VH-VL binders against Probable D-xylose utilization operon transcriptional repressor (gntR). Designs and how they scored, part 17

Target 1, 226 residues: Probable D-xylose utilization operon transcriptional repressor (gntR), of Paenarthrobacter nicotinovorans (Arthrobacter nicotinovorans) (q8gal4)
Amino acid sequence: MDATSKRLTRTTVASQVRDFIVMEIAQGRLPLGAPVREMEIAAQLGTSQTPVREAFRELAALGLLESRIHVGTRVRQLAEKDLVEAVPIRSALEGIAGRLAANNYHKHAEEVRGSFEAMKEVAEGGDRRVFAAASTTFHRSVVRAAENASLLRAWNALGIEVMTILAMASSDIPLDDAAESHRPIVDALEAGDPELAEHALTHHVAAYLPATAHSNGGVDAAVQAS

## First folded at step 4 (VH-VL; framework fv_tarlatamab_arm2)

Design g74 (from g24 with light chain D52N G95S)
Fold by ESMFold2-Fast, scan of step 4:
Structure g74 (fold): chain C 226 residues (1-226), chain A 122 residues (1-122), chain B 109 residues (1-109)
Amino acid sequence: as target 1 above (226 residues)
Amino acid sequence: EVQLVESGGGLVQPGGSLKLSCAASGFTFSKYAMNWVRQAPGKGLEWVARIRSKANSYATYYADSVKDRFTISRDDSKNTAYLQMNNLKTEDTAVYYCARNPYKYLSHFDYWGQGTLVTVSS
Amino acid sequence: QTVVTQEPSLTVSPGGTVTLTCGSSTGAVTEGYYPNWVQQKPGQAPRGLIGNTYNKHSGTPARFSGSLLGGKAALTLSGVQPEDEAEYYCLLYYSGAWVFGGGTKLTVL
């Protein structure tokens, strides 16, 4: 019996395909609303259609792709409702990640610092989509530092990059300021302070909520409403 | 056309100094981070130094092997990056390449100069 | 000191497929290290192939692809051509600094 091992291997390939598609969306090479073909992705990545199909199903379940019978698959255009629902979940997961990451920081300091510096460099270019990808990479580095595989899988399933692109597109905050807004997270982790790290991440992520949700009690109101 | 042209290499005695230049053309130089990378005879590539753009206050980074001896700088008005090398050692003998990083993707090291040879020997 | 490790040498037949890997002494290589790949032929300056894990430079042949594999960055060549015989270097981003791997000499026999 090797079905579990075989499924995990196929899931790993599908996971790589998923990550590739998310990166393409985040970097603007696959625009919101654009069609996506299984055969084209399979050919581009040098893989069979089976893991691509699995990745498409996963991305559709996450709300990043949508499939219509006879119309095909497209990159979904996200709505304000998606941010209201997802941001509280992201905030909770990243709060947990921050607490755990503060305890493991020595092992992960290079990736976390590197991702933060990368955000500052990318901000220089003024491209909000590229910045959204760099920001997502930074947040993922903090989640990895938590050393909790289930947490990382759950976080990866939220479609953070596309949601970040949507949030950044509706904001006119200067990218240098957006990058620097992450410094309290790095500082808390470097101090090894779990409570401060949880607070810094929770507060930072809550800022991605639409203005209406903020005025109605922020993350707490959104969690109650969901 | 994107071009990077290095100059300033040559023979120098241990303890001596040299200043390398990297003249850029064909792109908006001020938006790119610039790198110096070296390769000793028969050895692999070694990253030496990097300088960011004005938006990041010309932040500089150095490999431990050259820190405090080498200084990277740039003059955006001349589209030129520099590497001031002081207290040169025989192990600094290498071909020195200039390479750019695109500001958008933090990627590619897409264009490199042809390199300039620095030989540190008596 | 941070060490980036590559296979010293690999051999592949013309038309074959080969994967080069790039590991780090600090832990698993992720997209957070912004893996880059460059090619260098004897007596020539290096040239960029892949940036930010997956991004091909213009002029990089379709047979080259980048990925993450088992906690390492990977460069895969499919349908290898004789002219692909070269030294291949990866480099990883560490807080503004870059660190090169030792290089992989790819021999096409």
Scores: ipSAE 0.635, ipTM 0.808, lowest interface PAE 1.6, mean pLDDT 84

Design g82 (from tG3 with heavy chain G31K, light chain S31E Y94R)
Fold by ESMFold2-Fast, scan of step 4:
Structure g82 (fold): chain C 226 residues (1-226), chain A 122 residues (1-122), chain B 109 residues (1-109)
Amino acid sequence: as target 1 above (226 residues)
Amino acid sequence: EVQLVESGGGLVQPGGSLKLSCAASGFTFSKYAMNWVRQAPGKGLEWVARIRSKANSYATYYADSVKDRFTISRDDSKNTAYLQMNNLKTEDTAVYYCARNPYWYLSHFDYWGQGTLVTVSS
Amino acid sequence: QTVVTQEPSLTVSPGGTVTLTCGSSTGAVTEGYYPNWVQQKPGQAPRGLIGDTSNKHSGTPARFSGSLLGGKAALTLSGVQPEDEAEYYCLLYRGGAWVFGGGTKLTVL
């Protein structure tokens, strides 16, 4: 492999493999605790094992895959404690994203609006995994609209799709209501209001904290404890 | 099991109108978005129109090439989607397919009808 | 408005691997475009293969896979069979509406 080309801002094959595996986990095709094999993924995507191995290393660093001597690679069992730690970070990053995205919205309106409409459509099905994937796609479209590569890399490092699945599993909110809860974000971005967009995103993401964290002081308690 | 059957195609003069029907069976029709897709002789597929379910207020969408001339609609009591085509042009000549989107998978065009031929010619 | 671009034709030998791509004139194709792949054989109605980037229809053979590669949607066939010779279309979601690519004619020789 040409090491120089891998350092450019273009999406690498390894990062695309990583995104594929995250999507497989989010859609339930790779259940929590399931074994994952480099050879199978390479064959499935029509690529060599090198970028797949790189993706596995990145996902292990993110805590989504776990590798041990003698037991191989598996999808990690995530605890709700991981959500309590990550939600305040996600809230801060998405608040920044919303502020920046409000100024760029006209360039990204089709993707952001399209992702919002997609959430409304998949909500009708009642499948919380599929909804979690659609919700993650929407939030990523907002982060992408910020046009800040460092922010997108930091956001991608949080394993948002798996976190969203766990957050949705702890909630009884009807999916139609979950989808509509994103409308204030779209409205703020369309208005080009950076303060309102930051507010809409930070408050929306904070709602993903498990009920136990809310009982113990919510985001403030989680930030102070960590 | 799941079936989509198009009807209503035929030969019409330019400026004429036709109404296509897509009869659905074997699934809960009211929960699916429905699409019309056409294919001119020897050409590729072209998406024409889409109608969402009642939960999304029967929202409709159209390709620019047919906007203001075609109207998509549905009757959930009859498990049927429709495409009303007005002011037909020779370039509208095509096989018209209906296709569904499952309510839990937005982009999954899982079932298609066999198609109905519309010929616009003098 | 949006133009969706595919390779006009590709050739692959039986048992080989081939990747078809799907690009957009408005920028990089992301999962937010919900790329869908459809197969059509001569004289037949189209058949859904893959939706939501990589989600296979229940009848889609294991040798087919979908992904995002290089800012484009990708359909990869591994261990290609003679019956895979067909036109392959991608389509991208644009907020309720869909746009088809021009199609790729896959020849298996």
Scores: ipSAE 0.170, ipTM 0.631, lowest interface PAE 4.7, mean pLDDT 83

Design g83 (from tG3 with heavy chain H108Y, light chain S31E N55Y)
Fold by ESMFold2-Fast, scan of step 4:
Structure g83 (fold): chain C 226 residues (1-226), chain A 122 residues (1-122), chain B 109 residues (1-109)
Amino acid sequence: as target 1 above (226 residues)
Amino acid sequence: EVQLVESGGGLVQPGGSLKLSCAASGFTFSGYAMNWVRQAPGKGLEWVARIRSKANSYATYYADSVKDRFTISRDDSKNTAYLQMNNLKTEDTAVYYCARNPYWYLSYFDYWGQGTLVTVSS
Amino acid sequence: QTVVTQEPSLTVSPGGTVTLTCGSSTGAVTEGYYPNWVQQKPGQAPRGLIGDTSYKHSGTPARFSGSLLGGKAALTLSGVQPEDEAEYYCLLYYGGAWVFGGGTKLTVL
């Protein structure tokens, strides 16, 4: 029912440039830490510098690109420390969201279920950038269902979409497995069980914490457990 | 127990070709990026090539010194990475090691093979 | 041509503390270069020690630590043991490619 403004508005050239760069990063064709030059992207896409510059500014504000005096503009790389710090906070916030959302689920079922089905559908296409966006939309729908504006603001401040895009660019997680890993969350919410929903979300998000941050074991464990 | 075992090294004439193999065991090979690193006699380590996992479209990267001559590949069904070396030069003489990368933001070269010697001479 | 620079050789007494550094011709070394440290003993294959600036590989002894110091990556050994005598290589990430330093020969007296 509710169409967003993005679905009703024509795509700008700047947003097309942004989407191209995000896709190249998510698919691993533009490596993390790689230099990115305005003129090269403009030439590659057959466009002028103005929309490319606008896209670069937006991507830098989102944290996907970064500028350094001696190295120019580059694709951002996440350090292990960034994830070790952010994942526990995200896990706690989404656990709270799940508990609250379970009580309100009847008001938000279409949005939450719709975003879950969309995530499953995009996983079939293998486009990791589109999947990162769909996954972020799903988690946001759960946080929105909590009906707590402060919680949503705190969650948005963590830069979840950027973290998801960068994780997908570096991850070997099969997308169909990643999508299906969210099913226990939907099931708990549909059951209207606050404790089960909190547990499902806390466990799901915590699985993204690198294994080496809390054990001496294999580094792929947290990623493969998605 | 993680093991990487290189093979395929030997003596070859300048301009010749050689294909190295790196057989992996003791871990989920498909989840790791793989590297080739070489060391010329009495010299330091030099990174040669990297291949990412299927999730990253098997993206490949090469050192400038080997670009257009060497090709890195992998066969996840055989848990094996390869280095096809064409148009070999005397300066390619080195012990060739394979090494794994567990995850992009963590340790990059945690396990190495024992190496295989490639000698390019007339 | 990007060059990664290390001290050619360093000497330290058993039980002492020593810091090895790793610099880049492109400017100050930051976390975005994902500094790695590997150890190689005579006649042996290299062994990973440190990744992502300061992250220890599972088998790395507690006496080893990684950091950034004065625009360079640094490897510090505290309470050095005789078995730590080896060549130490750093390597830095340049957007897809890795570049090794020339190596530091650490002599333990």
Scores: ipSAE 0.000, ipTM 0.449, lowest interface PAE 14.9, mean pLDDT 82

Design g84 (from tG3 with heavy chain A55Y S57D, light chain S31E)
Fold by ESMFold2-Fast, scan of step 4:
Structure g84 (fold): chain C 226 residues (1-226), chain A 122 residues (1-122), chain B 109 residues (1-109)
Amino acid sequence: as target 1 above (226 residues)
Amino acid sequence: EVQLVESGGGLVQPGGSLKLSCAASGFTFSGYAMNWVRQAPGKGLEWVARIRSKYNDYATYYADSVKDRFTISRDDSKNTAYLQMNNLKTEDTAVYYCARNPYWYLSHFDYWGQGTLVTVSS
Amino acid sequence: QTVVTQEPSLTVSPGGTVTLTCGSSTGAVTEGYYPNWVQQKPGQAPRGLIGDTSNKHSGTPARFSGSLLGGKAALTLSGVQPEDEAEYYCLLYYGGAWVFGGGTKLTVL
């Protein structure tokens, strides 16, 4: 790392390029679905194509960028289908985690409570990328408190942080409100109430479903149409 | 250029009081949480107190060793953080540092002052 | 009383690699503790090196890296230079409050 660099300050140039692109996406300056060209990023950051190409590969593996044959590389745009598929799985896994974590909370209280307070603090700064990371850290702390390695592995496989970054990039929700929406989860865990914790987690995560998912036929669509 | 300058240290008798100041310049002070960290002669660093910004209602936190004796506060209009130290003990003898946390990152004690010496002795 | 534990002292040769660790009495250190690393040279004010586990301050040389290792936070120096001889402190976040480790005195010989 060149110590005089103002924007790139990480261990490798590729890591710095990756962080730059993530920040641009999180802040909305690089729009969801927009094409991203390696040469343009290299020119913008005053670097060669090699570290940019490596950063693109890493971001594609994380699911922030996607490459399609003959279409090129684009910022991933979460479709309604992606959330409709992922949110119920996340809700189920985190509900199980909440139930188990309530019984183990005394061993994990500092981490869970700390992660909640951290999320509130970063919300104050208005940086949606940093908030997405803090929110992911909080949810992972609850899953970790379940003391179930298979559950944690399954939860980690869902790409929660990437989805949170993409959701925050398309959202105007005040970050203070986003942080505070997690308080019922902490309260249930502090109370040591497994059923309340399961309910708090499932309800909280289900709220991440886009409104459009409920516009399809059935009683929920009828209620919304009314 | 970011600067934090501590002042108000000195010699005080046990049971006495001192008020330390941390004057900030070169950044938007109101967007940062501010910390006081101390170091007794020949000993390690010990976190003392923290005050968050107005967006977190100026929430304050204290190490158990100073709770109920020390009060951290801030005046954003003066770009200054304070540490009011009451009922001082000989064990409070230390260099007191001011350090900031950026609002966009929870961590990163990125800038520190040079410290001000507090000596509690009869 | 939460205790944060570091190796009291470590020695490394110039150009060598050394890893310092930071543990908590409350259990495994995870990213939820937002591990920070601070360097202090004799007679000087402390200097921030790394925050949030692995996020480097802009002035931190490339040879420094942060990670989580074996339930502890870790600070690794690769290609150590003589000027890296210093005391290194970790600190962990506990819901608004911070707790420092006892410090590691790194000798470069």
Scores: ipSAE 0.373, ipTM 0.728, lowest interface PAE 3.9, mean pLDDT 85

Design g85 (from g01 with heavy chain N101H K104S S107G H108Y)
Fold by ESMFold2-Fast, scan of step 4:
Structure g85 (fold): chain C 226 residues (1-226), chain A 122 residues (1-122), chain B 109 residues (1-109)
Amino acid sequence: as target 1 above (226 residues)
Amino acid sequence: EVQLVESGGGLVQPGGSLKLSCAASGFTFSGYAMNWVRQAPGKGLEWVARIRSKANSYATYYADSVKDRFTISRDDSKNTAYLQMNNLKTEDTAVYYCARHPYSYLGYFDYWGQGTLVTVSS
Amino acid sequence: QTVVTQEPSLTVSPGGTVTLTCGSSTGAVTEGYYPNWVQQKPGQAPRGLIGDTYNKHSGTPARFSGSLLGGKAALTLSGVQPEDEAEYYCLLYYGGAWVFGGGTKLTVL
């Protein structure tokens, strides 16, 4: 084995540890704000601490875990401030995506419809982590349908999957309702209506704002907070 | 543990009919979409049909090659999926596999049966 | 209509690394097609290896990994073992329907 093969083997175990922690968070078994200890995770999964540390570093970089002075590593709490700042940006980017995607939909219909059906199937299974991933995949399919590489790069930089995982972990919304809430987006795209698609995406994403933030005017609140 | 057992295969004349069964055990059958996949002698795998659970109104999907000739169904009380094959053609000769697809993780064809051989020949 | 394409055959030495790819006639394969990988050894029923692009079935060895590469789904085997000699099939999801690739015969010499 060369050094690359050795690194890939250790990274694979670390990715399994990462997936485990993400699933525990999404299912509520590892609550928001709960402490997470390398030794305990290593013992639970029957592995050494090295891949666990790698997973912890990656999850901290992604914003799912945080290290605090004298407190140690814990599951990040999704603060209202984070959503007030991020949701208006995501809403604006996805609104642009919907407008552009409506004009190109015939080229991307299979992927968009497929990812929407996937959300509905995953919702039936009740796994909030898998649903968060399916939801992220659906939104990315719409952004991809916009056929704008700069937009896709900007959207990918927002950490949408992490925010979705944390939102699902902090929410009791029935997954069937969560999946079905995306249908107006698909309907607008199929109608080829850019204005309706932009509205459907901006309205849908804005619904992720905390109730208290809605009264503050969305983008204006984000600009003031930032 | 998890087992899928196909039955009902055999020799049939072109234009004939055959009904395959897939008996499931070791898991909560009603929580899984069920698929039929076939493999002609010396050829690759071909997806044939799929049936969703009651929550999705037992929605069914078919490959174009079998549409209007094959019918997939299920009986959750018996933990069994079925494939009714009508107007069989020589091109339908294949080993027919039953495979489950969990809703908890979209895309896992995690467990398959051993298959049942259907031969359509004069 | 839609055709899913795989390399017909690939050869790798024991301990080596090999990547199998899965492409679609309709365009680039993305995670939105939920690529699956299935292994079939001669005379045996198929078994699931990877679903949803890179999610492994619990029985799948650590040396197998899934990814997206150059507009195609990819299955990579690192540190290949003789018992990995088999046919490998990909499947793509099209809104309820599934489409298999033609399969790749992996020879381990």
Scores: ipSAE 0.527, ipTM 0.770, lowest interface PAE 2.3, mean pLDDT 84

Design g86 (from g01 with heavy chain A99T N101G K104W Y105F H108Y)
Fold by ESMFold2-Fast, scan of step 4:
Structure g86 (fold): chain C 226 residues (1-226), chain A 122 residues (1-122), chain B 109 residues (1-109)
Amino acid sequence: as target 1 above (226 residues)
Amino acid sequence: EVQLVESGGGLVQPGGSLKLSCAASGFTFSGYAMNWVRQAPGKGLEWVARIRSKANSYATYYADSVKDRFTISRDDSKNTAYLQMNNLKTEDTAVYYCTRGPYWFLSYFDYWGQGTLVTVSS
Amino acid sequence: QTVVTQEPSLTVSPGGTVTLTCGSSTGAVTEGYYPNWVQQKPGQAPRGLIGDTYNKHSGTPARFSGSLLGGKAALTLSGVQPEDEAEYYCLLYYGGAWVFGGGTKLTVL
């Protein structure tokens, strides 16, 4: 009644390789910026090169791996510049989402509360990759509650799950603390307070900014993050 | 092997009480949320109650149809979950199943007990 | 009470493909509802098939798959076998509480 990895189909093997690499990255065992070799992964998992290459191409398309001619494949590394550029955009979009969602919350309360409770349950398990997925689902539920299709499309285009996986991989914050840090967002939405919800989302996301930020092409900021 | 064994069912008059037990073995019980699900004769499944692990302060949740009448609880030292049923009604007649939910929320309702029959009749 | 809706009955031929759907009265079903699927054969206890939209439980045959389709959760069986004739229930997560659908009786003829 048990399945063995040796009996998996080609498509299933590629999917298993993909999941393995994602888990290794999320849990810090495959460090940010580290080279990843097809032959090494194939040998480690007892499989051929073909499904590994398929997994590498998929992960590169998702932005978890970087592949360049003459350089090979590496785990994507977030630089301070990437966070300085991306976090303000995410903060602005989610702030708008929170403000709008507060007015519609009664229609979306089950999904938002459900996603928050799921984050808490997943945090208990200690799997940072699974937590990154649950966190992304929670933030998407808030954006969806804004009932603004253009906002949801823009938010989906940012690659939030990839950014969350990479942030979790580079962080030692206890997952229970990470989950509970979202409670002020839920509280503000339940209160139906648009200003409080906007503030809760913008403050939560802005906490990912480096301790100092400076102007980039006409954008000036001075942010202190704890 | 993972096993869940329900007990405590039987015949009871309307307004009566019963306490069901779910004995668990083959896994670390204290880390799992536990659910009670019932099925009336010839009808579908209905979720009844859930209790979370100690790490989540034993938080409890109930279906509206049983709220204020049923109490879910657990004793981690005995690997057992309980369902105290008070003020039973004829519509509570059902087979009651115990099922687990993993603490990481990845896959719910994977293992079920064989059920225990509760009949509420005058 | 929130209502979770499934097709009451569906029929499929052996070797065929069939998709069961699961909808919510609260709106479109998304991954935030963590759709689960369970199978129950006559006179038997239910068994878990799929959790969290598309995650198979141990022992679930490869022919079963979960997805989201048109604002609903979906369970697809491809290459259906006679032993797949059963009642199939979906259940959705509403912040600690779970709500079952009415069930779909799958007939394999």
Scores: ipSAE 0.120, ipTM 0.637, lowest interface PAE 5.7, mean pLDDT 83

Design g87 (from g01 with heavy chain N101H P102G K104W S107G H108A)
Fold by ESMFold2-Fast, scan of step 4:
Structure g87 (fold): chain C 226 residues (1-226), chain A 122 residues (1-122), chain B 109 residues (1-109)
Amino acid sequence: as target 1 above (226 residues)
Amino acid sequence: EVQLVESGGGLVQPGGSLKLSCAASGFTFSGYAMNWVRQAPGKGLEWVARIRSKANSYATYYADSVKDRFTISRDDSKNTAYLQMNNLKTEDTAVYYCARHGYWYLGAFDYWGQGTLVTVSS
Amino acid sequence: QTVVTQEPSLTVSPGGTVTLTCGSSTGAVTEGYYPNWVQQKPGQAPRGLIGDTYNKHSGTPARFSGSLLGGKAALTLSGVQPEDEAEYYCLLYYGGAWVFGGGTKLTVL
């Protein structure tokens, strides 16, 4: 039991470390591209390096940190090319998720509606990075509603929260408008309409492409390819 | 720094009405949603009502137990939230707390007042 | 009618570790329900501890942590102190409405 208790406590500490780093990134205190050192985080949080190392591995898997054997760990810095490449993939995955989620919505309606209302409330505070986290939670709720574990794992591997943070940081759209832009997704899911849900999610996610991609046909190419 | 002060509680007979006030200070009141939460003697906490900020059109939400009897409102110019309680029942007897709805990132119910007692008795 | 369930009571020794859980009648609890935790000591107003699953409110001691465990929200206290003896409430968000759990009375002895 002591061993089980220690393991659960260590896992919980790793989760706290993970959330702390995400919070630091979201608030801009840990800039995109900045180095992150296990020893510094451990000292700052008053913990050992083991849970910090576990958190670093989890965040690397989520695409928020990148680690190289001879360079160390840094906050992943998304470039325009990363969004041009990832957004079509995300659009395709979320389109599939919407189609499947429409059929399962009755089992997941509370979470999806709740996450949507949460985005609207977070928008009141005006913090774009905090909004990015709420938006990510909403999209993950839709993917979870698809009830397809492989899809959820693939979606989690894309670094969605970092992509959303970058998209929000580069946009001047009012946050209440950003929140409301998700309403067509919720409406389609409430209607139980797989085609409408797929279209709503595909169209919504495609809007995350950088403005420069639009002038070069990138948005049209991505939307048609996805 | 953040402070919430409830007032307006007291003894009232079944079928009566009472209006509670929650005076806020130490933060930009108009930017936050506000909650009313109650606790019957010796019982747990029960969420009662919430009112959102002007940015969300002062949208209101109520627990089923109080819907159509209670009205939550606010006056941003006075940094005050209100709970108008009509057609009171003995089961409405409770300490009524005002609580701020923080950012979702920072969490809801981050700051609470000391509460005001409402006793509904024949 | 949604019900949020907590352990009615738990006991832990000073310096020990204890985990309180929060479940929903509608299914597994995820971060999408924005689990919050509130502490209330006898005769006192409630105090916010944890919001948005993991995020501590200002003034919450480092020994408190929030997480998701086995389809439930969880509040873990590590290195419990005597002053942590209190009632702990979780609450979950259901599209505009908040629903409190029944509370867990934590005894430290």
Scores: ipSAE 0.444, ipTM 0.728, lowest interface PAE 2.8, mean pLDDT 84

